# VHH binders against Protein HEAT-INDUCED TAS1 TARGET 1 (HTT1), part 13

Target 1, 277 residues: Protein HEAT-INDUCED TAS1 TARGET 1 (HTT1), of Arabidopsis thaliana (Mouse-ear cress) (q8lfw5)
Amino acid sequence: MESLLECFAITDGKCHPDCLKANNEQEDYDACQSAALVAVSLISSARVIFKIDSKYTEYSPQYLVDNVGKEEVEGEMDQPSCQYTVGNLLSYLVENVWTKKEVRQREMDQQRREFTVKDCFEFAFKKGLPRNGHWAHVGCIFPVPPFACQIPRVPMKGEVIEAANVSEALKLGMQQPAAARLHLFSPEFDLVGEGIYDGPSGNETRYVGLRDVLMVEAEKIKGETVFTVQICYKKKTSFVKVSTRSMILPLNGDDESQVTEPACLLVDFCIPRFSIN
Below, E stands for the ipSAE of ESMFold2; O stands for the ipSAE of ESMFold2 at other seeds; V2 stands for 0.75 times the mean of E and O plus 0.25 times the DockQ between their complexes.

## First folded at step 4 (VHH)

Design hc3 (from p10r with T50Y Y57S S59Y; framework vhh_7pa5_2)
Fold by ESMFold2-Fast, scan of step 4:
Structure hc3 (fold): chain B 277 residues (1-277), chain A 124 residues (1-124)
Amino acid sequence: as target 1 above (277 residues)
Amino acid sequence: QVQLVESGGGMVQPGGSLRLSCAASGFTFSDYAMSWVRRAPGKGPEWVSYISGSGGSTYYADSVKGRFTISRDNAKNTLYLQMNSLKPEDTALYYCAKRTGYFSWRPSSAFDYWGQGTQVTVSS
């Protein structure tokens, strides 16, 4: 049962490295980090489920944050330069430490690059991923991690499978945990507790945006299909039951622009489907 | 409405084999993950094996891994447990159990229903 328990190791309190630090939603949320963390969790789970990895293996979400969206611009991204040896470490640290200005610039550059969980899966299948221990948080401190050219990537072979609707998403979830994005409305989401999140309900409703989630459970409640998702929100990892009922979503309050057709609170369902020999 | 009926238990010597069956009715069998759970005399229930609704994913307790095989026939609404190399420690009442909902990847999810059980006794 270790393999089954290991599939969920990442989900128990580990949606983001910084989840224990800040108390404010705005300080916690980074769309690229969110997508990368969800992608790595699902890749790790799928690799155990398909018996590609013998045990739950943590892959580097930071590698995805640092590299997704750059491969088509510059061919040299395939081979990071490696000018420093272990003997040259002090010279490397002096020349490659982020200044306060460079940290700010890196944060701005990350905000400009938008990518989804699907983009992360496609990148992993194309380029592979290093284990978390090989490309952990060093990349956050230095422009190029020490000895980057020597860090091995685990090759990954597979394809992204998407679901266009709830019925197809249910079939994906039966195979493995799936990714989705959730339309968050405040204060409704904050008030859901152990109930079922059913979207906007009042005049004080504010659209927070889309959040990446792990779809981990589905059940029928009072005749309706309900998905349970794992989400990191306001520095807290939780499980929330979400309605699959179609509804009109007020995504732009001031513009009063709305979807012509009812929409689902959960969208962009996909899984990383690995190839077996 | 929902009914699970186990069969195939019996008495067997150590090293022997048995195949358990569970006939399911009252729900769309292929939409739900199924498990085998056992209860030894004087002990609480122990989870034995899991199979997803499609049959694509299976998991086993360490105590039975390599010896037991879970499978399902969705056309016949039947769950199976093939038990090989049986040990005295495998002596228990074996239950077919329907997982809560269509699927769950959470280890803490409760079962909706348990059948009446089928007795397996391994003794010389």
Scores: ipSAE 0.432, ipTM 0.718, lowest interface PAE 0.8, mean pLDDT 75

Design hc6 (from p10r with T50Y G53S G56S; framework vhh_7pa5_2)
Fold by ESMFold2-Fast, scan of step 4:
Structure hc6 (fold): chain B 277 residues (1-277), chain A 124 residues (1-124)
Amino acid sequence: as target 1 above (277 residues)
Amino acid sequence: QVQLVESGGGMVQPGGSLRLSCAASGFTFSDYAMSWVRRAPGKGPEWVSYISSSGSYTSYADSVKGRFTISRDNAKNTLYLQMNSLKPEDTALYYCAKRTGYFSWRPSSAFDYWGQGTQVTVSS
């Protein structure tokens, strides 16, 4: 039963499959895939923690990638896929079968669609989620998933609970693992090792961006609250201790000030809170 | 400063029941997850049960699943272990153990503080 906590961290010490898309040592980052993976990990963990699922169950992150933020016809999902019959299926496949390269190119052309872990939770609570085996690779083959309306979805009932500050985030983490986003600065993040990541330290600092993380641990170190997060970055899944101290962050872009308002390195805390009858 | 004091152990016949208690002091009990760990004669420590800081999540070793129930009373700073259908194999010194920090969902091989223990002997 303690092994249920270990099932939550199945990527512990292993790079998540999404981080393995890159063949070089530079980071190839896909925000939508990152958000979807964090969301399904937390949904699976919450469902077993609160005994909604009898065992750790893998849900499809690809379903979220394929469907979150997509316009839906009222009362329908994945129109026109649901309108295809055996008789016209071959016509659909002929018209909509693309090579892996063509699918990737289409996805790149649609890159403007962005969504967060919170959006994924809200979508799951509205539409449910299929188990991973039922939607593992549908979106990898077709630009419009065929038979989407025929694939069974597990109903999800609940709401997203957000935390506005570190104290509220601590309370979320005590109930279940939580999502957050982390402001990454290079080289500081690359050099943190087993220490505490304390953000930017100098003029050679570059802002990398926000990355979705799992908040898995909290402790007090030298009087300060420190969160441990699980993150996949540059093809490595690791646990990093993060300072919760408020600080001025140089969220620097070409047209932006080098200094922004005081902020925490960790932001956007939320959990999927399931309804228990 | 942290003190954990176990009680409720004793000698019992196979099939009997015991309720262990752990009185905690020196820290904010409601902020920390707690565990029960036992050490049988001639063996190393074996994790028995876990409870989150709020009590919303519990887990058990397979050897005690269905027979033991962990619970806590945060208002009284007390941890409990209800042991039913006791077997000779449950004979051990039982320790109340504090987990490191406020919460952890990661695998952990260690506890930051163990109590003095309470002896449970199940004999026929």
Scores: ipSAE 0.416, ipTM 0.702, lowest interface PAE 1.0, mean pLDDT 75

Design hc7 (from p10r with G56D; framework vhh_7pa5_2)
Fold by ESMFold2-Fast, scan of step 4:
Structure hc7 (fold): chain B 277 residues (1-277), chain A 124 residues (1-124)
Amino acid sequence: as target 1 above (277 residues)
Amino acid sequence: QVQLVESGGGMVQPGGSLRLSCAASGFTFSDYAMSWVRRAPGKGPEWVSTISGSGDYTSYADSVKGRFTISRDNAKNTLYLQMNSLKPEDTALYYCAKRTGYFSWRPSSAFDYWGQGTQVTVSS
């Protein structure tokens, strides 16, 4: 029905809170919601770029959050009681409203499930995705209703293509926007502004963690390859230029930084490659 | 020195067609994505279309999708824009633009070189 999460799109540059953040658990970041938002943005972009969709079509990130990593039961989507009617919806809403306990249980279940953008792509290629208007935050406010199995899904055929290094990532990016994860260090990332993010630069550096990003641009600056990524961080969507040079990353304490080999700030490059037959 | 020379503009009636060309020199043409950008009188530049260096990937502004087709001939160092079903709002000076990087999927990408432009006027 009504969505509390608006579309995430490259041209829009919007970052919207999900239902989990409304709980005020002092959490600024939901890894699963982040991965789902990046995945649907890249799927929508790829489908328009390769003329599979005639226009930019928004797919449901909430469907991924609600379904990725769940155990499959044969015939679950074909249950006899699953027909959508006004009567079935009203019965569901009256009898199955989330309690505070159920909301907490849902939030805990979502936090225990970890999945990546790659997992989202693989799920979409296996199961398809509904358009955003057909599955908008349903599981966030109410238990997934019986009629949810009647929500139409767009079938998706393709595979996930990964890149192990910057050179391979450039080849992916030339064909379509790509997913990646970015190592964030504070305060360096907060202070980058319009400059180039170079990772840790000195004392009082804290590792924030990995964040899912869209790799949308690449250029050569002063002889070095620089990627521009779109990132949603602290509820703000921005474009940031990121260095591709290898460096020692002090991830978690002195011992861990001592054993870390030189690495790129951007890792886990992948794209959803659609079959065009 | 990088040079971009546009041609093919003119006056047409609504519903008409024009084919713009851009002759490029001074750089390895096939290594760079190329774009068409337009500027209507009294307005800022508006991105129209981009094509990858190989020619395999294209993108278009929503206002021109289905009506315009971007293409290139890397052997001739030439960029093209086929414009069909022209509307009065397509009236603008059309520029050929070289992008600064390997690729960009952002509509508002920085350009390091612009041509002189070719005028397209759609009126009855």
Scores: ipSAE 0.443, ipTM 0.706, lowest interface PAE 0.8, mean pLDDT 75

Design ka3 (from p10r with A33Y; framework vhh_7pa5_2; at its last look DockQ between E and O 0.84; V2 from the best seeds 0.45)
Fold by ESMFold2 at other seeds, look of step 5:
Structure ka3 (fold): chain B 277 residues (1-277), chain A 124 residues (1-124)
Amino acid sequence: as target 1 above (277 residues)
Amino acid sequence: QVQLVESGGGMVQPGGSLRLSCAASGFTFSDYYMSWVRRAPGKGPEWVSTISGSGGYTSYADSVKGRFTISRDNAKNTLYLQMNSLKPEDTALYYCAKRTGYFSWRPSSAFDYWGQGTQVTVSS
């Protein structure tokens, strides 16, 4: 069994062309994929940092995308095709991964759902996560295999720790990278380059929304605490320095001059804290 | 006032070992990550190793991985570098350096303060 899963890992990183094409036709930003990618990166990092994994181990973000927030169907797992066996795995691979599909019909009628990095951590602590190679091929392809919920997962124990402010976020970040969400404004974010992202600064500013980020550095610049975050935006990954000043954010461009509470550009700090045992 | 004082350098034969120390004062040592940087004759500065404020994260240049071990004792405000299996190319002036910020999970961040350095010479 493990040798076949290792064959999956050897071919890791290549999805079926139809899945890749369908993903490219999606919206440029997908909140569920963003949260899942940040979550697995932090889980992998924390597990190495605290010596739970002996080496950096990649876990499946696609498993999170496919499973967070879904209820299991009773009885479905007792069918022969739902058993996690060598035969069922090979049959699925031959029919859906290694054989080209000329026609692909989308029959899903689904509401878009939203989950956060925190939701991903909670799911991982409850259900565990498969290693990336074990899920990447099966989760990328429709239909989802009947044996998907039986694929081996690495169990994970811990809790989500949140920070309410910059001072608490600093303490978390000193021990491991942390998740946060960043308020994005256009054109300011697109123009930041190597400088410090200060958020809205002019009449032509437009609120883009919140984006999941990895908080990887903190330093003091000109007397102010500045975080560096890793962000994927417009399909490009970069590191950006972000101001931690509290300010009035114009999140509702259509509103009259209604006063709102001051806020920081970075919010919703959290980390996965793994149990020792 | 930040002060970093390196010690423990010296002359050693190839294959030998040395342990460098760096006494830190003037800041809350446990809040900051620290690095060792070296300068070989005729070369510019080269990053050697970094350790987080808690000690939970360490990183090494490829040229020293498996031979050098960075550590810290936050109760004594002291940074260490254990150097084993020394080679002639390890000959350099070794500096203790304080990073510019509170933490970095990237090796490329800048340094605020440097010590005067301690000389390590590996020759037969």
Scores: ipSAE 0.309, ipTM 0.622, lowest interface PAE 1.5, mean pLDDT 76
Fold by ESMFold2, look of step 5:
Structure ka3 (fold): chain B 277 residues (1-277), chain A 124 residues (1-124)
Amino acid sequence: as target 1 above (277 residues)
Amino acid sequence: QVQLVESGGGMVQPGGSLRLSCAASGFTFSDYYMSWVRRAPGKGPEWVSTISGSGGYTSYADSVKGRFTISRDNAKNTLYLQMNSLKPEDTALYYCAKRTGYFSWRPSSAFDYWGQGTQVTVSS
């Protein structure tokens, strides 16, 4: 059965051109894809760091995109078409892969689900994750088969550990890379270059929103703790130094009366801590 | 005052092994990432390996992966590099180096202190 499963990975591991075309036609930002990509990166990193995986192992972000936030349907596993058998796999391959039927049904849905990196970790600890090769194009190029719930998953046990402040975030980051979310302001973020991003700088700033980031480095610069994050923004990945000072964030820039309690540019720090027994 | 003293270098034949040590003082050793960096004759510095303060994260340059093992003993303030299956291209002056910040999971490290180095020579 494992060799037949490899028929889903006969491409170079990239989504079908039509799937990539549809993704490129989306807004610059897709929250569920961003969260899934960050979560898989951190899971893979933590599993190598804590010697659960012997080498860096890629897990499927598409599986998270397809399944986080969905509930199991009772009795569905008992239907004959839902069993992971050679016959059901072959029927699926003939009908959907080898005949090259249209692969856009998922993108024709009227509304998309949203979820966070924390949701991805909790899902992974509950359900496990397949390796990327086992779920590479399922759900993107090929319709999700009825037997998808029986595709092999690596079981994962652990918990999500969160940090409420910079001091706690430092402690998490010393153990492993951590997830966070970054408040983005335009044009300040686009102009930061190799400097330190310190958020809104006055008139003409526009709030872009929160973005999922990987916290990978911390140092002290002129007495202030500065985190370096990896961020994918406008489909380009870069490393940015971020100030940790508290400030008033103008999250509603067109509201002259908006006032918020002091906050940091980086929020929602968390890591996946695996159980090692 | 920060001090890093490397030792354990020497001359070995190809395929041989060496274990380098770095004695650290003048800072809280367990708070900092430590690295090995080497400089071959006529070449610039090359990053070899990095280890986190706790020892839980390690990373290696592709040229040494599978042959070299970085470790640390925080009770003795000592960093180690076990070098197996040595090749002539491993010939270099090896330095112990301290990171400038609290942590880094990036392989593109910047270092603020390093020692005088210990010579490793691999030749028949």
Scores: ipSAE 0.330, ipTM 0.646, lowest interface PAE 1.4, mean pLDDT 76
Fold by ESMFold2-Fast, scan of step 4:
Structure ka3 (fold): chain B 277 residues (1-277), chain A 124 residues (1-124)
Amino acid sequence: as target 1 above (277 residues)
Amino acid sequence: QVQLVESGGGMVQPGGSLRLSCAASGFTFSDYYMSWVRRAPGKGPEWVSTISGSGGYTSYADSVKGRFTISRDNAKNTLYLQMNSLKPEDTALYYCAKRTGYFSWRPSSAFDYWGQGTQVTVSS
């Protein structure tokens, strides 16, 4: 009896597979992969919390990476994924296998293409998602895997619900774990430990960027609302307490920064809200 | 004024069953995750099980999975732990715990307002 799968959120405390090699402290960040991984974790969590799935079910983040943000052309020229039969498979492979030039172009397109957790949720609700075992990395070898239309997809019915502020985000978190994005500043984030991440201190602070996180807990500390987020950063999955106080964020490093409005370290709160009977 | 009162403990033989209850008062019970935590003789506290405010989410420690069932009755402000197939290593003082803060989807986080505990002894 073996389970080779690691997951997070509702399986709390498990490292993402990438973090099994966490001896390397250097961050290797891929925004699309990050968004896809957060999205499937939250979809799996929501589906088990609301008894849509009887147990925690893993859906394919690779399917999202391969398909979200892809340019779509609608019209009479659009063909179904199964236009080729077993008898004409050779024709399909010849016509649809990536050339070396196309592989390079796809890699460049992937580096330029960006999508959010929200985009992933919207895609899942429109197209459904295959289970993790049904869509492997093979999709990267072919632009459309042979017989892709025969890969079973679980239909997903629902909508994305967003929160514009901390109070609304609390209400989302009461229902299910939520997605958010976190403004990271170095060295403050690296030094937070078991404390509360409170953003830039000013002295030699560098803006690292936005990172997708799972909002998994909220509490009141000394009168302030504090969110606990699960984040994978520098190949380590950890839980970090984050301040919700408004502050000026030096995102551009400019002494004459036009950012005069206080902002929250956490932004872009959303959940996948499934339609239930 | 928050109060948690555990009951239902006792002595049982290996393979037996017990059902623990926790009566909660002084807070809006249905808004909070509730947990069972145990402390075995000579050991530190061990998390056993957690249930969400609605009852829609439950989680269990690997040591009790398949044997214990957590449930709640929000109309009665009562938390339950059904313990089946009890083993000598389940011998412990069992505490009812309210989760800290507004919500938590983590099974093992800080707790507040621990009850007085109820003793479970599995022997002979």
Scores: ipSAE 0.441, ipTM 0.701, lowest interface PAE 0.8, mean pLDDT 75
ESMFold2 (binder alone), look of step 5: mean pLDDT 82; pTM 0.830

Design ka4 (from p10r with A33W; framework vhh_7pa5_2)
Fold by ESMFold2-Fast, scan of step 4:
Structure ka4 (fold): chain B 277 residues (1-277), chain A 124 residues (1-124)
Amino acid sequence: as target 1 above (277 residues)
Amino acid sequence: QVQLVESGGGMVQPGGSLRLSCAASGFTFSDYWMSWVRRAPGKGPEWVSTISGSGGYTSYADSVKGRFTISRDNAKNTLYLQMNSLKPEDTALYYCAKRTGYFSWRPSSAFDYWGQGTQVTVSS
């Protein structure tokens, strides 16, 4: 099954250190980098699965971090009149690279911006993505370098397909690996091991939050649909089986006024569906 | 209760063609990814091809790419393998296999059910 192995970034067992930085050992606080990395993994996988790319191609998650949600003028990034000069580069380096205040400020501002995996897919279909090597080293510099408009982007044509429930999510996963978000509860998630993550037990349970995951496998166990997801959490990549049982999730604690209907631990299912000629 | 019954094997000359069929029963056929696996005399099992439940995704071993085509008819619960440009090294017992679970994109994907197999012999 070598061709299935080759199209699947998910089989690499570690978080990418250049793209995903956890702010501490307890939790992943780099939500934007997490969403961008999941998006790129799924785009790369889909492009190989549907024979758009001849081999697994790494696209730039940093390009998504630097550009998703940014205010843009129509045609600005696609203009053919992009001018590059040595003088413009030197001015840029002096003002933005050699004076580190602006670089640090831009990084702080980017970390406060929130976007989802879906936002990343929509951006990629609208603007394309460069290969990882073309935007790995420049994207954290502010302002955008004068040669940014000359960096080659791979055009991408398609749409985001979402699933509203587990049954629809199962159908998406049959076509390609899918994105989802997982409700994490501590210590239950840390203790799941090779078992099935079944959410909060109620004994000193803390809600950690939503985390971006890749849905890579589905099976039926004791009459219940179970998804296996890949998650990068606390700087480690792991595979976890997740229950799709509907349950009441204590997202805001035990406030009776906030009692909600039963919900799934996995939400926000989507895939990047590429157009094929 | 799950049953996979292969047919269509036989003896052909090099360069010939053969179409294998697998009749499935005892499970919701359209919900599961299906594969063809072969075992040559004296060798272990070799994966040949996989098809998703909808038929939208297919994959092939490098040794058969361009020569074999996997397909399915979900209305008839039947899996097919069209084999063209057959070579002596394609001689093997061919098995129809059901993937564990509904789908798996992981390299550790297993098969939980195998058929009895159908013999393909390519000789001059």
Scores: ipSAE 0.447, ipTM 0.690, lowest interface PAE 1.0, mean pLDDT 76

Design ka5 (from p10r with A33Y T50Y G53S G56S; framework vhh_7pa5_2)
Fold by ESMFold2-Fast, scan of step 4:
Structure ka5 (fold): chain B 277 residues (1-277), chain A 124 residues (1-124)
Amino acid sequence: as target 1 above (277 residues)
Amino acid sequence: QVQLVESGGGMVQPGGSLRLSCAASGFTFSDYYMSWVRRAPGKGPEWVSYISSSGSYTSYADSVKGRFTISRDNAKNTLYLQMNSLKPEDTALYYCAKRTGYFSWRPSSAFDYWGQGTQVTVSS
């Protein structure tokens, strides 16, 4: 079975061919993948900033996608036994590898759980995370192969710290990059370029939705605090400066009476705070 | 024209103390985060500390945390660095820097620094 394990590229860091095809064919925004990618980036960054890792270490976002929201029964007395047999692997291959891909993709989509960056941090602190090279090639395949239980996880100790406002968010970001969510409006966000994204500007504005971002810098421009965020939007990763000015956000069609109080374009600030005693 | 003039460096024995000053002119000092950056012989620039425009927030590099204190006097347009428990590894040319960005975990975040710097030499 060693050749079959090589097909999942456990040692080479390569994703299985079927998993690569599925990932390449997905073109729409996936909130869970976005949250997992942001969470892993922030965990990796925090761990090197606080010298828990000696160098930047890539952890598996796919492990979060595959496992967040699935833990309902885990008895302390009944530790899962890792049982890998040739029979178990062959049964897995017959049912999953040699079945039609469209049926497998539908089943994977049905088992996806909605989760946030905060949920990812909480999960990582409870369960740890495998390094990217150990999980990416295996976790793409659903259901998880029987030998996946042998893949080591790095334990993580810490807690999630949230900020309720811009001033608290600035404090979080000063020592490590922070997570946030950004209200996107079209076409304003597409037209921001090197300028400052300042939200909806006119009558042909449409609300796109919230997107997970990584807050990487802050500066003062003409007396106003401006955050620089890293965002993946329309398959491109970019850095965008965002205004912290409170404004009326038309989130519900043209009925502005349903949005009466000024709000910030950036919300839901949080960080993974590691224990470094 | 932006000018930053550093002073207060010198020679000191390990365990000693020095207080650096930076006189700022040519910009609205109270609007900017200010930093201290040092360059040891044979090494690149290393960020040491920053202080917010109001003085409410400060941050320090791990190598100096607990030993150095940054402060500012906005009325005098002056930035300070109190250095205690100095070590031979603190030997460097120290620069005062105007900072555009605030985040200390990014020592290459947007800032400009000017002047000749002030030399600190820690030797036994």
Scores: ipSAE 0.186, ipTM 0.520, lowest interface PAE 2.7, mean pLDDT 75

Design nb1 (framework vhh_7pa5_2)
Fold by ESMFold2-Fast, scan of step 4:
Structure nb1 (fold): chain B 277 residues (1-277), chain A 122 residues (1-122)
Amino acid sequence: as target 1 above (277 residues)
Amino acid sequence: QVQLVESGGGMVQPGGSLRLSCAASGFTFSDYAMSWVRRAPGKGPEWVSTISGSGGYTSYADSVKGRFTISRDNAKNTLYLQMNSLKPEDTALYYCAKGYFSWRPSSAFDYWGQGTQVTVSS
């Protein structure tokens, strides 16, 4: 009871098993959680690089998970959670948590709207973001925690800038760390270590999918442009060098007619460009 | 363990010249392209120039083309930027970078590097 109550009291959210999963400790891949984490890392980095924040400031990825892709509510004071105070929190828990927790969690999982890092940046520029301490893994059971209307948000002004190719991506990376998505193939990606990831290499290669990454470094190795990305994969955060050579990617489809044009292992490059006046 | 130490900045009047140097250690200097990046107060970083590992290829931002010259001495592990016809708009903190850019905690040019300040004013 105490643990659950603390979770809804706008703590770090680590008091509940479901809140712990929202802290990148989940074994299975969650696309929305991944996108939100990459987005807040890049927003925090951009804000300190451009001296908008005086120091590295942590913003809430859980706020993005809970709110991106949902209908706008005019007047935050009109939200149902604003009807509850600390004095009547037990009424909220009985009505919304304890009686239907498992059913609600299943419904939420099935109705979860997918979104990208770009969607997260656009949402942050439209709505602002709370600092991590104000919305840290709260809402792991419900999308709107008690007292949500009272949580301060930092307003953000800017736009999303995208790159369609490697040359444009280099220009983005010169300004600030950039977001990208990486095509993962097994076992090649698992075997890269300190080498350069060069995609599928032969027999028994399986396409794992796209994963959100931070593009943090670029250099020329043996005549080839190589990007270093930061990735969280299989519960481990690491830096991986990725080839920028175009190649035919055998994506999952099991259709003999499916032949893709040569493509880059890294796609969907973008940055949050803050307005500085 | 990569270390990049910039020097040669200072105050100069419009139309003046300065030569920046970057002493590199902790990696095989000649194997990597090197860049100059600058940052004016309150603004994001702006790429200035890049030189290939061999020195055979150079590239410049449009704003500095014809005025700045990038060069390197692989025997001394040193990168240079010769700045001529300086303008007030060139006022910035200048950083050297391994490759095109790096934001990694161990090699981030804005987090660990001091840079060298160039101020162009009358």
Scores: ipSAE 0.337, ipTM 0.631, lowest interface PAE 1.6, mean pLDDT 74

